VHH binders against UDP-N-acetylglucosamine transferase subunit ALG13 (ALG13). Designs and how they scored, part 2

Target 1, 122 residues: UDP-N-acetylglucosamine transferase subunit ALG13 (ALG13), of Homo sapiens (Human) (q9np73r231to352)
Amino acid sequence: LFRKLTAKDASCLFRAISEQLFCSQVHHLEIRKACVSYMRENQQTFESYVEGSFEKYLERLGDPKESAGQLEIRALSLIYNRDFILYRFPGKPPTYVTDNGYEDKILLCYSSSGHYDSVYSK

## First folded at step 13 (VHH; from t2 with L37M)

Design w1
Fold by ESMFold2, last read:
Structure w1 (fold): chain B 122 residues (1-122), chain A 127 residues (1-127)
Amino acid sequence: as target 1 above (122 residues)
Amino acid sequence: QVQLVESGGGLVQPGGSLRLSCAASGFRFSYPYEWAMGWFRQAPGQGLEAVAAISTKGGSTYYADSVKGRFTISRDNSKNTLYLQMNSLRAEDTAVYYCAAVEWYSGDLYPSHYDYWGQGTLVTVSS
């Protein structure tokens, strides 16, 4: 396996996903917007996992200066029909984040700095 | 903002019991979130040593040999709280006990793998 580094900003999750879907990081804002729209349309699926106001959560998520994380990954799996696999430490098993039965995968790694990068299998 | 706050420390006699709690805020333990948790301790003048760790769903637990059979780690995901039940306490269990968390990992007994740490709670085992 090998990494492709994403730009170090708050949009790094969406950049890594853009890279794997479109071979380019440039579509990260579009992917973020799709994530917000999907979660809004499917409020009952996600609202119980959000502490406080769901509307305020989505307003924050829509801001490209705000970080995204674990809940967004679950939404993105459903949006793009891909299961997520996430690597943390060398020599340790990855986390199979979603198991929605999709044939295609998105492979990410996560560092202690809160940064997501794209990972490619051979 | 991720915060871990330990409580339940204090003075206890050898052979006694204590229950430590670690209240988490800024993230949730329950599905769909992937967080493993652990307890680590530091005796006066010593480095950190592992005590116990527990996976996100509680299906996997890990214990240092020195506490196995005496301590039990558990988590209550509805209360966003990690516990350490400490039975048959000994003088060598005297330490500051730290709660720790790691994102996107199943947990283990290596302190360097943990991302977030509490400030600690002191446990003194003395007659």
Scores: ipSAE 0.202, ipTM 0.594, lowest interface PAE 4.3, mean pLDDT 86
Fold by OpenDDE, fold request of step 24:
Structure w1 (fold): chain B 122 residues (1-122), chain A 127 residues (1-127)
Amino acid sequence: as target 1 above (122 residues)
Amino acid sequence: QVQLVESGGGLVQPGGSLRLSCAASGFRFSYPYEWAMGWFRQAPGQGLEAVAAISTKGGSTYYADSVKGRFTISRDNSKNTLYLQMNSLRAEDTAVYYCAAVEWYSGDLYPSHYDYWGQGTLVTVSS
């Protein structure tokens, strides 16, 4: 396993996922938009996990300057039919963040600074 | 934006009981969010010691040997609050107790694995 660094900004989650899906970070905006659209179309699934206005939440999520996190990972798992595996600490086993039964996996690592990077097996 | 605020500390006699609370804000314990929460303590002149930890997702709990059978860690998702029920308190339990949290982790008893910390609450066990 090795860690491939992503740009350190509010779009790091989407960049890391872009790297895993397309071997490039350049699709982060597209992935963010897909996430927002999917969550809006499936409001009944996600709105209960959001405090306050769901629409305002999605409006914020649509801004490339805003960070994304756990809820978006769950949405993206369903969007791309991939389960997420997250490495948190060196030497510790990773966490299967989603368990939707997908064969394809997205491997990420998360640092204490709130940053996401991509992880490759080779 | 994540904040942890401990309360419930005070003076108690040996053999007594006390319940600490940790009010969490800026994140939620409940599904689908994944966090681990823990209690740690620092006695006078000693280093930081793990007391107990709990996975907010799976509910797994961990205890230091020194508190097993006496302390219970729990959470109330509706209140987004972590608790530490301390029974059969001993003089050696005297310490500042800290609440801690870590994202994307099932939890353990290593302080270095926790990123967010409260200000602490003092527990004094004395006759």
Scores: ipSAE 0.819, ipTM 0.914, lowest interface PAE 0.6, mean pLDDT 95
Fold by OpenDDE, look of step 13:
Structure w1 (fold): chain B 122 residues (1-122), chain A 127 residues (1-127)
Amino acid sequence: as target 1 above (122 residues)
Amino acid sequence: QVQLVESGGGLVQPGGSLRLSCAASGFRFSYPYEWAMGWFRQAPGQGLEAVAAISTKGGSTYYADSVKGRFTISRDNSKNTLYLQMNSLRAEDTAVYYCAAVEWYSGDLYPSHYDYWGQGTLVTVSS
């Protein structure tokens, strides 16, 4: 296994996912938009997990300068039919953060300060 | 931004009880979110010591041998608050107690695995 570095900005989650899906970080904006759209269309699934206005949450999420996290990972799992495996610490087993029964996987590494990188198997 | 604020510390006699609270903000440690939270302490002149930890996933708990059977870690998801119930307190429990949190982890008793820390609350056990 090795970590492929993702640009260190607020779009790192979407960049890392873009890398896993397309072998390129360039689709991060598209993936972000898809995430926002899906969450809006499935408000009944996600709104209870958001504090305050759900629409305002989505408006914020639509901004490329805003970070995303756990809720978006759950949404993106459903969008792309992939389960997420997350590596947190070296030498520790990864965690299956989603368990939707998908054969395809997305492998991420989560570092301190909320940064996501892509992980590949050798 | 993530913030942890401890409270409940104070002076207590040996054999007494005390309950610490850690108010968490900037994140939720309830389903579907995955977090681990823990209590650590530092006695005067000593290093940081693990006390207890709890995970969101499965609700697993971990305790240092020195506090097993006396301390209980718990949480109230509705209040986003972590607790440490301390019973049968001893002089050796005197320390500053810190609340800590880590995202996407089941938790353990290693301080280096926790990214967020509170300011601490002093617990003094003395007759």
Scores: ipSAE 0.785, ipTM 0.900, lowest interface PAE 0.6, mean pLDDT 95
Fold by ESMFold2, last read:
Order: structure tokens, then sequence, then C-alpha cells
Structure w1 (fold): chain B 122 residues (1-122), chain A 127 residues (1-127)
């Protein structure tokens, strides 16, 4: 497996996803906006997992300086019809984050400090 | 901010029992979040030794050979709390016990794989 490094910023999750969907990290803001819009339009699916105000959560998520994480990955799986697989440690089994039955996958790796990179095979 | 706080340590006689708790804050154990937890210990002047680990959903547990059959790890995801039930305690169980957590992993007995650590709680097994 090959790791493609993303810029080390708060948008790294969306950059890694942009790389796998569009072969470029450049669309990370569009992907972030799509995530926020989807979660807002599907509030009943997501609001129970958010502490406090759901609208304030989405407002924060829309800021490109704010980090994204586990709940956003689950939304993005539904948006792009891709299941997510996440690698943490060399030689150890990955986490199959979603199992929505999609044939296509997005492969990520996660390091301590909250950083996501794209993963693919040769 | 992720925080782990251990409690339940103290002085106990050989053959006795203790239950340790680890209260977690700044993250949720329950779905959709992927966190595994573990207990590690350090006797004075010694390195860290793994004690037990438990997977995100509690379906898989791991124990060091030295505690297998005597200690039980469990978690209550609704309370964000990890437990260690310690039975048949021995003098060699004397140590500071640390709670640890790892994101995006099913857990194991390797301390270097854990992202967050508590301050520890002292267990002393002595007559």
Amino acid sequence: as target 1 above (122 residues)
Amino acid sequence: QVQLVESGGGLVQPGGSLRLSCAASGFRFSYPYEWAMGWFRQAPGQGLEAVAAISTKGGSTYYADSVKGRFTISRDNSKNTLYLQMNSLRAEDTAVYYCAAVEWYSGDLYPSHYDYWGQGTLVTVSS
C-alpha cells in the first residue's frame, strides 16, 4: 500500500478524500461544504450523535480551520457511495469504518495528532 | 480535550480484590466512535507492562499471561467508563495502574499504540 501525504492542516480529511475521488487535493472546500449540506438536510440521521446544538456543530464544521473526524466520515460514505477503510499501524489490521455495501472504497490512514492521509495500492 | 482519570486504587491484602475505574471525557465510547481501551501498569523502577485491553465494542479482550483468569476488563460505553476487576491479588500486582485509549483501532497489548493516558492509580498488595 502507498500513502499519499496531504497538507497538514484542519482540512486534511477532506483533502485525502478529494485525492481519492478526483485525483487532486484541491476540492477539499467543496467536499466540506457537501458534507455540511448533507448532514443539515439529513438532521434526523446525525443529530443524536452530536453533543449540544446541531446547527452550531454544522456551523463549526463549515469553517475550514476546524478539524473533521469520525462522524463526517460516515456522512461522506453516504454522499459518495464509498465505504471507508482506515489504517493506523503497520502490519496491523485496518478498521472497516463503514459497511454500507458499496463496491468502491476510500482508503485512509490516521496518525496520532489527528492527521489523515490517502492510501492506495500500486 | 481528551482526559482519562483512574480511581479505585489502594492497599489490599494478598488474595483480595479491587475494582479500578477509568472515567473518560472529551470523547464518546459509543457508536459511531471507534475507541479501544487498555490497562497498563508500572512497578517502581520497572518499565510499563500491559495488563488488559478491550476493543471498541467490547467484543474482543486481551490479557497478559500474568493476569489471565484473575483480572477482567470491561467497559460501560453509556458512562464512558473502563473497568478492571482484579481478583486473587498478589504482591507482584503492586504497581501504578494506567488507563489508556486509542482511536481508530481495535486495541492490543502494545503501549506505544495508545494515544491517551491517565495519571495512574496506585495499587499496593501487602500484608
Scores: ipSAE 0.227, ipTM 0.616, lowest interface PAE 4.0, mean pLDDT 86
Fold by ESMFold2, fold request of step 24:
Structure w1 (fold): chain B 122 residues (1-122), chain A 127 residues (1-127)
Amino acid sequence: as target 1 above (122 residues)
Amino acid sequence: QVQLVESGGGLVQPGGSLRLSCAASGFRFSYPYEWAMGWFRQAPGQGLEAVAAISTKGGSTYYADSVKGRFTISRDNSKNTLYLQMNSLRAEDTAVYYCAAVEWYSGDLYPSHYDYWGQGTLVTVSS
């Protein structure tokens, strides 16, 4: 496996997903907006996992300067019909983050700096 | 702001039992969050030694050979708390015990893989 580096900013998760879906990091803002909209429309699915106000959480998530993480990955799996596999350490098993039964996968890696990059198998 | 706080340490006689707790804040243990947890220890003047680790949902546990059959790691995701039940304690179990956490991984016994660490709780096993 090899990785493709994303820009080191708060939108790195969405940039990595944009890269895998469209072969370009450019669409990260649109993917972020889709994530916010989906979670808002499916509040019952997500609100119990959020500490505090769900609307304030979504307002924060909509800001391009704010980071995104584990809950957003679960929403994005449903939005794009892809299951996520995440690598942390060389030679160690990955985390199968979602198991929604999709044939297509998105492969990511995560570093201790809190950064997501895209991963390719071939 | 991720924090880990250990408690439950103290003085105990050989053959005794003790239960350590680690309270986590700044993240949730429960689905959909992927956090593995571990216990590590350091005897005075010695290096860091792995004790036990547990995956996010508790489906996988790992134990150092020196504690197998005597110690049990567990987690209560509703309380964001990790536990270590220590039975049949021996003098060589005397150490400061640390709680540790790692994001996006199923856990193992390699301390360099853990992202966050508590301040430790002292366990002394002595007659």
Scores: ipSAE 0.225, ipTM 0.614, lowest interface PAE 4.2, mean pLDDT 86
Fold by OpenDDE, fold request of step 24:
Structure w1 (fold): chain B 122 residues (1-122), chain A 127 residues (1-127)
Amino acid sequence: as target 1 above (122 residues)
Amino acid sequence: QVQLVESGGGLVQPGGSLRLSCAASGFRFSYPYEWAMGWFRQAPGQGLEAVAAISTKGGSTYYADSVKGRFTISRDNSKNTLYLQMNSLRAEDTAVYYCAAVEWYSGDLYPSHYDYWGQGTLVTVSS
């Protein structure tokens, strides 16, 4: 396993996912938009997990300057038919964040600073 | 902004009971969110010691040997609050008790694995 560094900004989650999907971070904005659209179309699934206005939440999520996290990971799993595996500490087993039964996986690592990087098995 | 605020500390006699609370804000530790929460303590002149931990995923709990059978860690998801029920308190339980949290982790009894900490609440067990 090795960690591939992702640009350190509010789009790091989407960049890391872009890296995993396309071997490039360049698609982070498209992935963000897809995430927002999907969550909006599936409001009944996600609304209860958001505090306050769901629409305002999505408006903020649409801003490239806003960070994304756990809820978006679950949405993105469904969007791209990929299950997420997250590494948190060196030498510790990863966490299977989603378990939707998808064969394809997205491997990420999460740092204490709230940053996401991509992980490759080889 | 993640914040943890402990309360419930105080003076209690040996053999007594006390319940600590940790009000969490800035995040939710209920499903589908994945967090681990823990209680740690520091007695006067001693280092930080693990007390108990609980995982959002599966609700697994961990206890230090010194508190097993006496302390119970629990959570109220509706209140986003962590608790530590302390029974059969002993003088050696005297310490400042800290609430801690870590994201994307199942939890354990290692302080270094927790990123967010409260200010602590003092528990004094004395006759």
Scores: ipSAE 0.818, ipTM 0.913, lowest interface PAE 0.6, mean pLDDT 95
Fold by ESMFold2, fold request of step 24:
Structure w1 (fold): chain B 122 residues (1-122), chain A 127 residues (1-127)
Amino acid sequence: as target 1 above (122 residues)
Amino acid sequence: QVQLVESGGGLVQPGGSLRLSCAASGFRFSYPYEWAMGWFRQAPGQGLEAVAAISTKGGSTYYADSVKGRFTISRDNSKNTLYLQMNSLRAEDTAVYYCAAVEWYSGDLYPSHYDYWGQGTLVTVSS
């Protein structure tokens, strides 16, 4: 497996997804906006997994300086019709994060520093 | 930020029991979040040793051979708290016990795989 490095910033998840979808990291702000809009439209699906105010959660998520994480990955799977596979440690099995039945996958790796990179195979 | 706080340590006689707690904050240890948590210990003058681990999905548990049948790892998701029930305690169980957590992993008994660590709670097993 081969990884494509993303910029080391709070948008790294969205940059990795932009790379997988469009072969370019430049669309990360659009992907973040889509994520926020989808979760707002589908509040009933996500609000039980958020502690505190869901509206404040979305306000935070919309800020490009704020990190995104596991709940956003589940929303993005539904938005882009891709299932996510995540690699954490060399030589260990990956996590099949979503199982929505999509043929296409997004492959990520995650480091201990909270950073996501895009992954692909030959 | 992720925070782990252990409690419940103390002095106990051989053959006795003790329950440790680890209060977690900064994440939810429940579906849909992929985390694992574990207990590790360090005896005086020794290196770090794995004790037990448990994951969010499937409730998978892992135990070091030295504690199997005597210790039980468990969790209370409503309190976001990890527990270690220690029975049939022996002098060699004397150690500082640490709670640890790892994101995006099902857990194992390798301390280097864990991202977040508590400050520890001392358990002393002595007559």
Scores: ipSAE 0.362, ipTM 0.727, lowest interface PAE 2.7, mean pLDDT 87

